VHH binders against q0v8j4r314to507. Designs and how they scored, part 30

Target 1, 194 residues: q0v8j4r314to507
Amino acid sequence: ASSLSFVLDTTGSMGEEINAAKIQARHIVEQRRGTPMEPTQYVLVPFHDPGFGPVFTTSDPDSFWQQLNEMHALGGGDEPEMCLSALELALLHTPPLSDIFVFTDASPKDAFLTNRVESLTQERRCRVTFLVTEDPSRAQGRARREVLSPLRFEPYEAVALASGGEVIFTEDQYIQDVAAIVGDSIADLVTLPL
Key: E = the ipSAE of ESMFold2; O = the ipSAE of OpenDDE; V2 = 0.75 times the mean of E and O plus 0.25 times the DockQ between their complexes.

## First folded at step 22 (VHH; framework vhh_7xy4_2)

Design y4 (at its last look DockQ between E and O 0.01; V2 from the best seeds 0.00; counts 0 for: pae O 8.6 > 2, placed apart)
Fold by OpenDDE, look of step 22:
Structure y4 (fold): chain B 194 residues (1-194), chain A 120 residues (1-120)
Amino acid sequence: as target 1 above (194 residues)
Amino acid sequence: QLQLVESGGGLVQPGGSLRLSCAASGFTFSKYGMAWVRQPHGKGLEYIAMIRYSGDRTYYADSVKGRFTISRDNAKNTLYLQMNSLKPEDTAMYYCVTPRYTGNIWEDYKGQGTQVTVSS
């Protein structure tokens, strides 16, 4: 059995990313419904500064879509965000051998959780893929601020690597195309022999 | 050799309770998360409960939330599933599972299962 799990940054800058996630989720649900590759569980975990959660879980793709469809970019603070905390929740509520997709444009505020989250990915054998976008509006704001180090995303790289996933960096304008990786992902539904 | 042996299944009336056990051997039980899955006759596998290696956190499918409790005793290498308020729709073969890496791919390992039948 496999799950489709989303971890979504819902801060104000995440409008395009959230839409991309919605599009891909709908595509996956439509394609896999009624097939042997249909997920048995759906997980959704939002986060926005400073909060994260709650966890939404369902076996019903329609309920999942409904919940996801209600997600919108909300006002929030600047990076970093509580991404790893949200990811931890997703991992705890995701069946083993499932794919987890994280959408964010911010580095993690809770980088101290990196080792724990890595361990948890190994424990659950879940593959974590990060889709990280650059916010042009933040870039303009950052022009006044010290150029943030790219190394601030190292925790995501570590977690992805530990899980056999990846971190994909892209721009907002390309997120729709890049997010297609979610639809192309083959949930390793291990058919257990009876 | 990795082994999982499920027990505790049986016939029970609606509203009844059962406690399933899974005896684990052949691996370091305390290092791995565990799960219960079930398979109704003619249907696919459903993950219904999971527990972290330390037992500090659990997950439940919506279908069993509030009724089932997963727990573990790492000293005894045993996984449990307390099932309360059982319903006919809970009728299935129940398996204890853990992911295993074969050296090539990850796969779920399960025992022989224990049958749970809820019927009036």
Scores: ipSAE 0.013, ipTM 0.219, lowest interface PAE 8.6, mean pLDDT 87
Fold by ESMFold2, look of step 22:
Structure y4 (fold): chain B 194 residues (1-194), chain A 120 residues (1-120)
Amino acid sequence: as target 1 above (194 residues)
Amino acid sequence: QLQLVESGGGLVQPGGSLRLSCAASGFTFSKYGMAWVRQPHGKGLEYIAMIRYSGDRTYYADSVKGRFTISRDNAKNTLYLQMNSLKPEDTAMYYCVTPRYTGNIWEDYKGQGTQVTVSS
């Protein structure tokens, strides 16, 4: 009894990340369809600046796929975004012992939630993997010229480490390939209740 | 009480090399990424290199890629920057940085810096 949960940055630059989430979901759903390992719940939480949510939850993979297909990138604000708020909401609606995938190109505006989200991943025994389409060394903001620290993603690193997951940095042109590889790896793993 | 102490700066000729060190204390060094930032006199900050907490990945600004190497020794709580093929444009104050959580904010903590001057 597991969930497939997605936290998606829907800002205007995130079309590739939304497509990568679709590809990953297709790999996991198709590989597990009709088996005991088929996810029993699907959770989707979009985020952007200034908002996040609402949460979408279904037990029907076709409804989940339809919801993903109807996603639209919103016009974006500056870095950073409300990623940790969306992740907290996803954790509250995700069954325990589930995988959660976060797709974003921005560091979190809401980094003050880091410790709370770390604790929640441990309490729920959920593994959180971040797919980030940004080079940590990039010096300028996307919308406004500002100096960007390469350490700005450390809140994501802290959450991933606490949950047993990972932060994967890649470029827009590679995110779909990376998502497929990660999907193949996760689709073969079994998380048992303990 | 977080402390970062940079050392190893100095005056070198173009084409020369320097090795910077950063001694860290007051936090769990092995759990956090580290970076080097530089500030030429009268100019803004430039982040030039970053290394993840385990040392398994590094990232470099285009301005230094191929010439500088960041590394860390988690057993000694020390961050390094090997600087080769130095150019006059590398002249700057160099700072070691790590993220810190203070109150409800995450921000970079910067040491006092070490001066690097590349001049004939």
Scores: ipSAE 0.507, ipTM 0.798, lowest interface PAE 2.1, mean pLDDT 82
ESMFold2 (binder alone), look of step 22: mean pLDDT 84; pTM 0.859

Design y5 (at its last look DockQ between E and O 0.17; V2 from the best seeds 0.00; counts 0 for: pae E 13.6 > 2, placed apart)
Fold by OpenDDE, look of step 22:
Structure y5 (fold): chain B 194 residues (1-194), chain A 120 residues (1-120)
Amino acid sequence: as target 1 above (194 residues)
Amino acid sequence: QLQLVESGGGLVQPGGSLRLSCAASGFTFSKYGMAWVRQPHGKGLEYIAMIRYTGDRTYYADSVKGRFTISRDNAKNTLYLQMNSLKPEDTAMYYCATPRYTGNIWEDYKGQGTQVTVSS
């Protein structure tokens, strides 16, 4: 029996992404309903600045949708965010051999958890896919004049790789399209800044 | 203390080749992605190549794609940049870089750099 898990950044910049996640979640639920891939459990874990959680778990897709639908972008600070902490919670509450989808536009504040989360993905045999609405090739963050490391998302890459998943980078305007292809392994190409 | 020491730069003719090395210490090299960044005199920084911590994935700027190859030896804590078919426009100070969280933002720590000059 597989579970469907969502880890959602709910900071103020995540309005479009959250909406995309809602749409995608609904589609995924509907597509899997009545099939061998129908989840027996649903997990939802939000994170924001500076906190993460709580974990929401249900076997009822309607309850899952209702909870997800109530999520909105909240105020918050700039990146980084507590993404890996939220993911860890999701992994701990997700049955083995499940898919976990992470939506964020921020690098991890809690990168020190990378090894632990990697190990946990392998232990739980959960596949983690990151949908990141930030271009790693950009030297500057959305709101900062400071040059950010384009390698700041490597912890996500490590976790995804360990799990057999992937990191998909996209822009806000394309997040709905990208979210629609979740489950299809698409290798993202990073264009380095000139 | 985190240290990056670049080497292998020098003067080379157009069409020539160089191999840069970056010796890393003071951190777990095998757990961090690495990058090569260059800065021409009087110009801004340009990220030209990146490699994942496992070495299984690389990225290149269009300006160097097909000519430069980034690689790493995690056992030796060393990053490499093979530069072929060098052009005068490749003249710059070259830095290896690793991501560092400062407590506020993710920025790249860079070494002192090695000068590459391509001239006839």
Scores: ipSAE 0.455, ipTM 0.773, lowest interface PAE 0.9, mean pLDDT 90
Fold by ESMFold2, look of step 22:
Structure y5 (fold): chain B 194 residues (1-194), chain A 120 residues (1-120)
Amino acid sequence: as target 1 above (194 residues)
Amino acid sequence: QLQLVESGGGLVQPGGSLRLSCAASGFTFSKYGMAWVRQPHGKGLEYIAMIRYTGDRTYYADSVKGRFTISRDNAKNTLYLQMNSLKPEDTAMYYCATPRYTGNIWEDYKGQGTQVTVSS
């Protein structure tokens, strides 16, 4: 009846985001198999600075699983990335009334897209949930010359709020456990305005 | 128009407790996530706690987990930080913060801060 859509940061230090997406996908697929809530489409949009995309779509869960298995992390955590651009692509290719999951350890450098992405989530009636492995209490960049805002993830909070989803912050080592919990509890639902 | 005002800081002995408050005005407080950020003297800013706009999710830095509790009262436009088991290392200026963004820029907004000093 709906899509399962993933927006994946492939620059995580140890591939934790990719592994979390694989765990969540398996939980969701198995929970919904043979029910009316079984996804009819799967969407994957990777990103890593400076690039994002391409969009991968399939109706076959095995093909989706294979695409995820072929992905490997390249490192580069904590750097701003093109997350909102990738999310916009995912929204444009995701059927209405679907869940979109974003896995990242980086804040967005394309924050100027925030209002546009908020509007897209409401137009498409898609729920967006972010799983973020960055410690919000850290405002450290490289050396003294690159300072990261301690609230640099607010664009994600704004998008999640507009869509009826949430932002879940966790440590790198916990994201796979959090992804499993979210996958066990999530369902395809109409996003209601708040 | 938009304003964040922190209060409740002071001098406290090690092992003591304080509760910080942040009064928010000039924006729809209940629509935004909020955070506490601290700056020890001569050091950079440290993000120590964050709370979702609904109040049902919180996140903490390891240095304060189990000792500090962030909370909010959306009806009163107020953010709180309960600090227990205070240590000398917690001495810092504490700021209430909400991120701001526009189409081409991203900005943090924080208040003027309240000083917490943990000393014998």
Scores: ipSAE 0.000, ipTM 0.195, lowest interface PAE 13.6, mean pLDDT 73
ESMFold2 (binder alone), look of step 22: mean pLDDT 83; pTM 0.841

Design y6 (at its last look DockQ between E and O 0.05; V2 from the best seeds 0.00; counts 0 for: pae O 3.2 > 2, placed apart)
Fold by OpenDDE, look of step 22:
Structure y6 (fold): chain B 194 residues (1-194), chain A 120 residues (1-120)
Amino acid sequence: as target 1 above (194 residues)
Amino acid sequence: QLQLVESGGGLVQPGGSLRLSCAASGFTFSKYGMAWVRQPHGKGLEYIAHIRYSGDRTYYADSVKGRFTISRDNAKNTLYLQMNSLKPEDTAMYYCATPRYTGNIWEDYKGQGTQVTVSS
């Protein structure tokens, strides 16, 4: 992949996910540095309620790590959040034919951008993978039984499928294991013989 | 209604092999990634493997990496788990799961499971 791009929800509930992203980023940088698989560019786009951005881009893995390492879960974060807006920024600043990884525990507030983001993924030929976790604290706070629609993540599914990516749902306790897909995205292309 | 039916479990000696199958119905199988999870007796669910909707990429937990292989046949709506070099610690109820519908796919959208017991 020519680029490694992260879109990170930085709301208060995202501590484990952000840490998982950091671990994977470090692993990728360490493993790919000096190899033909080394990314030529790194992209970071944070979002949190209600804001998104700025875009950070660098060709220096050390600068990338430094910037990522400074990211922390901050207060706020009532679902939904401005995920697709952040993703759009990432797509605009990511080289074509790159992988983009999105970490979030919230559905998109900006679902109206779905078609535009889909088109942009196709235009840029970027593959988007969503790692979506459940917030256990929200489950407890879900005493307010507003049963959130399971379909609330359909915009992510649409964008992912349009790009050749996917949405992976998981729990906080498994996010580190699931996030390994970021590191394995290039190496373990087991092409199943069709 | 979404249905997942796991099969292929059994008793095997350490170092042995098993192949699990999961028959899926009630949704467009080829559009969704699939996963295997397992639950040892008295323990919580553990993620072990995931395969993309197209089958072009697979992902594994460290605990099974190099030993287990997840695959799928979209024409047959079937998910597979080839388990080699089995260990006693692999003893668990194994479930196939789909990320569709809810955020907690491991608990909410799995089948009845198939028991795998690795014992000498």
Scores: ipSAE 0.094, ipTM 0.546, lowest interface PAE 3.2, mean pLDDT 86
Fold by ESMFold2, look of step 22:
Structure y6 (fold): chain B 194 residues (1-194), chain A 120 residues (1-120)
Amino acid sequence: as target 1 above (194 residues)
Amino acid sequence: QLQLVESGGGLVQPGGSLRLSCAASGFTFSKYGMAWVRQPHGKGLEYIAHIRYSGDRTYYADSVKGRFTISRDNAKNTLYLQMNSLKPEDTAMYYCATPRYTGNIWEDYKGQGTQVTVSS
């Protein structure tokens, strides 16, 4: 049975990303209501540095909405985050032929998991799409002595490519609008033969 | 087996142009993003441009925006940097870079570099 799965960065400035996940989920659920592609399972995995999880799963969309509404931005956000660990956990709990959406403003701290996560997306037959509220060309960290590689998002690109999804970079003020557009487009793709 | 070989550097007058090339081998070039990185003598690395695996998106540091153009030819496994309106401040060793996963480490791999010197 198909699932709608969210992996959410809950670091200090992620309130807009959490709202974008709500908007996207609403659009997908409403568009698929009464169709063969209506989700029967919902998965939510938060992450932050240094932790990730726990996984939340439900068959009830109202419980899923409530869990999303209870989420709050936590802690300070260092640039690298435990995103791939959370995504791995989501993949292990997501049934096949499902969409997984990842919301973050940071590159992964756990990039060594990239090949393993790629393989999991293919074994689980899940499509992974990343919505990233960051300018990938920004090569300076938040701290004066840190230099960030512009290739730091390549793990996300590799996972998205392997799964048939994509990585979308946008600004904070646009993330909710972008999430709505992505939700509509992804729902159309799910209802067509692949 | 992974190799990145930069070429096309040299001495040029201020206001001049150069085109750098990076020949890649030992990996599937078309699956990975690439970057140009420069290092002025005695100073740290500065990432100046990067390009998505397909070539459809490019990004630049403010210091070179409007003057430099990154591109790639995935059929020839080659990355390019067109450098126009060169300034003395652009004098540096220029490297191309790609992400590498080796020994449970994900990091940038750089070639040997090519020297660009902008001087009268």
Scores: ipSAE 0.512, ipTM 0.800, lowest interface PAE 1.8, mean pLDDT 81
ESMFold2 (binder alone), look of step 22: mean pLDDT 83; pTM 0.853

## First folded at step 23 (VHH; framework vhh_7xy4_2)

Design z1 (at its last look DockQ between E and O 0.44; V2 from the best seeds 0.00; counts 0 for: pae E 2.9 > 2)
Fold by OpenDDE, look of step 23:
Structure z1 (fold): chain B 194 residues (1-194), chain A 120 residues (1-120)
Amino acid sequence: as target 1 above (194 residues)
Amino acid sequence: QLQLVESGGGLVQPGGSLRLSCAASGFTFDKYGMAWVRQPHGKGLEYIAMIRYSGSRTYYADSVKGRFTISRDNAKNTLYLQMNSLKPEDTAMYYCATPRYTGNTWEDYKGQGTQVTVSS
């Protein structure tokens, strides 16, 4: 049995994403309880700008659900946000060979941590999957006042690749469907390229 | 100093092909994603292709999908754009771009550009 970790952006724009995470967490708890696939540990790390943490760790799925259920999208500024710092914190508190899921709609403010976080994923053999509710390929259609680089998510790509995970880009309206991958996740050994 | 130098543009007939190159210097090329951006005269910027630092993933705008191919040679610090089946609407200044964090936001640094003109 492996551990399950969530890293959640809790800024004001993350309402749908947080709900998606809650729904998946509930499904995991309900489906895996009493089975060989039941996680032995749950980790939850919130972040925004400039804050991240604290880490919440429990072996009790009900406690995990309760803690997650209390999370809401509140406050925060515009991107970027302290995603990699939160991820680092999650990695340090997550048992090896676990899955970590990151929910965010923002680029990293702390991109300087990319190499460190990559190394840490490999050391811990944790697979990191990012669910990002912005599609860089569609950047042209969003009437955003500020022109942001569509390549600003590259640090997530690097970290995911290093861990054997992936970055999934989607829209807010589809996050519920995309987040279903969390429920289907199976803990396996991460093969590190030599 | 960060530098991007685009080349390979020119005049071509509809249906023709061009290959653009971008020579990068002044930064660790193989650690950054790259993009091609174009700007038609009197119009805004359009991101048309993007590639990861490793080259493992590419993204394309619908306007060029199936016709253009972005690639890179990290050993040569060079980005490429193969443009096939060119159309008059592809006429624009083409820029190579790399992301940079300014301390506040993520922005793209662009070169001086190379002009592509598709005309009969």
Scores: ipSAE 0.233, ipTM 0.640, lowest interface PAE 1.4, mean pLDDT 89
Fold by ESMFold2, look of step 23:
Structure z1 (fold): chain B 194 residues (1-194), chain A 120 residues (1-120)
Amino acid sequence: as target 1 above (194 residues)
Amino acid sequence: QLQLVESGGGLVQPGGSLRLSCAASGFTFDKYGMAWVRQPHGKGLEYIAMIRYSGSRTYYADSVKGRFTISRDNAKNTLYLQMNSLKPEDTAMYYCATPRYTGNTWEDYKGQGTQVTVSS
């Protein structure tokens, strides 16, 4: 049984990313509805500082869509966020051979989980794709108080590489279009053997 | 045991060019992103360029965009920075950097640096 799983950053800055996740989810659900590729389970895990979860799982695509539609950006703090904790929770509830999509504009606060999450993606044979709306180098072009390393997203790169997925950086205004294209390009990959 | 050794710095006139190299060892180079970081004397660090593990994407600070080019040769474990149209404000110690997982933390490791001086 395959799943469609979303890990969603719900900080106050994530309005466009939340909408992009809704668009991608709706596209994938509608594309696969009534076909052999239709997911049998759907998983949603929100995260923000200081918390993550709870996990929401359902076998009903309409219930999944309803839960996504009720998501909204919460007030949030600065980078970083509890992304890897949320992803671990999603992996524990996602059946094998599934795609997991992570939407965030922030680097992970919980990078100590990187090796654990890498192993879990390989045990579960899940592919993890990150959609990140932050330019790693832009911090140096702004008058910021502290230096933010452009390498701060490397935990996401490590997890994506281990899982056979990708990290995609885009601007906030384009993420909805990028999410739709990524959804299209991977629709055929769920049923192919390795 | 991880080592990053920068070279290629020197004194150059404004408008000139330099190519910096960073020889990497002690880790799986082709699995990690790399960055160039500079520090003008008496000032803080500035990340100026970054390249993903595969070389598929690069990012630049506005201060160097269009003048500097980052590249990597994963077969030789070497990172490069081509610096063109150099200006006096580019004078700094230049370091290469890579993320390192140490005792449950991810943090940047940088080498000893190579000095670039741009003076009329």
Scores: ipSAE 0.408, ipTM 0.767, lowest interface PAE 2.9, mean pLDDT 81
ESMFold2 (binder alone), look of step 23: mean pLDDT 83; pTM 0.846

Design z2 (at its last look DockQ between E and O 0.37; V2 from the best seeds 0.00; counts 0 for: pae E 2.3 > 2)
Fold by ESMFold2, look of step 23:
Structure z2 (fold): chain B 194 residues (1-194), chain A 120 residues (1-120)
Amino acid sequence: as target 1 above (194 residues)
Amino acid sequence: QLQLVESGGGLVQPGGSLRLSCAASGFTFDKYGMAWVRQPHGKGLEYIAMIRYSGSRTYYADSVKGRFTISRDNAKNTLYLQMNSLKPEDTAMYYCATPRYTGNIWEDYKGQGTQVTVSS
């Protein structure tokens, strides 16, 4: 991968996911430093409802680590979230042949972007992997009046398939372990039990 | 044209078993997740099981865990639900569902359903 790109849900419930992204970034930076696989660019795009961005881009792995370490969860959070919009922005700022990791606990509000994002992953030749801290079978969302389809994450599956990546569902307590494993071998993903 | 046809419903006694089938056509079956949804008469829909496009992972509502098994045969474009230890509260119309993306809208598409009645 010539770039390492993170798309992070920063909704107030996402503290463990932000920490997992920090751990994965540190692991990848340390393992690839001084090798031909060392990323030459790093991209970070946060998202939440109603917004996403701004894009943070650097060529310095230590600056990228520092930016991640300073990130904070935001209040609010309505499922679904603006995940595909943030991913589109990340794809536009990520050089070809790169890995993009998406951390979220929510289905996309902006699923109408699915075909556009699929096309971008193919044009950019970027592999997109989603780490989702939610159980698709849960019938009620975090708002008690909302009834949720277990198929609500299928837009993420479509994007992952188009890009050669994967969607991994796990619990908050396991996300850091899963992120470390994904960072080691993106092509041979390991799914931990819920 | 997307089509889902459920079959295998019927009348069974409590404790009995049924196997539902869902024949799928008009889309790339092995690219999409599938779900079973049931609706008791006069009540709301309940999503009871989901299976990923590859069959590698399954998810169940608590009401059916340990009793029902979802599976798929991607070579035959067919989704299955094995229902064991059936209870009267399992009486419902059972639908299979898949996402449909039309005009930039994602929605669950369901077949016509098959009736399951559990009574003595």
Scores: ipSAE 0.482, ipTM 0.803, lowest interface PAE 2.3, mean pLDDT 81
Fold by OpenDDE, look of step 23:
Structure z2 (fold): chain B 194 residues (1-194), chain A 120 residues (1-120)
Amino acid sequence: as target 1 above (194 residues)
Amino acid sequence: QLQLVESGGGLVQPGGSLRLSCAASGFTFDKYGMAWVRQPHGKGLEYIAMIRYSGSRTYYADSVKGRFTISRDNAKNTLYLQMNSLKPEDTAMYYCATPRYTGNIWEDYKGQGTQVTVSS
C-alpha cells in the first residue's frame, strides 16, 4: 500500500477504540518497515461534532505515531458525528490504492455526502474499512432513551462496499481483538455479539 | 415525497404462509437498508428483519429466525417478507421501514402497515 490512513472519532466515548487504533498503528508501522508494503505516506484525520480535521500528513512513521499518540477521547455529545466529512478529507489527502481505517461508535451526521464519498473512494481506488463499536442488530435491546434506527449505519455500508472494504460491528470491550485485522490488512464483515 | 406501501397481509391459519410486499418511492431505494417491523395490538414495536441496501446481508429476530425471510428487488423498489410456519403470536400490524435522518437523530420512516392475523 502506498499510504496508511486513519479516521478517528475522538468523542468522549471512544477511549478504548482510540487505544486500539494506536496499538494497531504501531504494529502496522513495525510490520511494514523494510517491506514492499511499507507506506510512503501516513494520514490522520480526527472528527467530532460538529468539527472534523485537521488533516495530518507525513511520510515519517515516527511522526505519525507521535501525532496519533497525542489523540485522546475528549468531550462531545451523542451521535451522530461528522464521520463522512472526515473520511472525505482523508480520501482527498490519501494517495490512490491505499487503505483507510475508520473508528467510530456513531452514525453519520453528514449522510448527504454518501454518494460523493463513494465516488471518491472509487476514483482514488482506496479501500475503506469501518470499525464500528455498535451493533445495529441489537439496538433495540439497549435501554436507550432515544429510539434510533438500527439501519443508521447504512451509509458506512455503502461507502465500504463501493471501495471494496467492509464494516465491522463490535463492542468496545472487543475492539482490541477486532482491530487486529487492521494489522493484517484484512477486512471482513463481522458482527460480534453484545 | 418518501412513501412506503405495505401489502399482502390477511387472515391465515396456524402453520400457514404469507408473503408481504412493500412498494417504496420518493427516495433512492438501492442506497438504503430496509426493515420489517411489527406491532401486536397493545404492545410495542418489534424489529423482526433487516436487510442491507445491496441485499448482501440479512438480520432476524430470534422470534422469526428460520421461519421468515427478508428480501428485496432493487430494480422494482420493492421489499419482501416471506412468512412461513405462522403462529398466533405472529398476529400484528406489519410495517416496512427505512432509515431517515431528521436533522437530529436517525429514525425509521414506516408505511401505513398491513395487518396479519394468525388464528384457527
Scores: ipSAE 0.441, ipTM 0.771, lowest interface PAE 0.8, mean pLDDT 90
ESMFold2 (binder alone), look of step 23: mean pLDDT 81; pTM 0.827

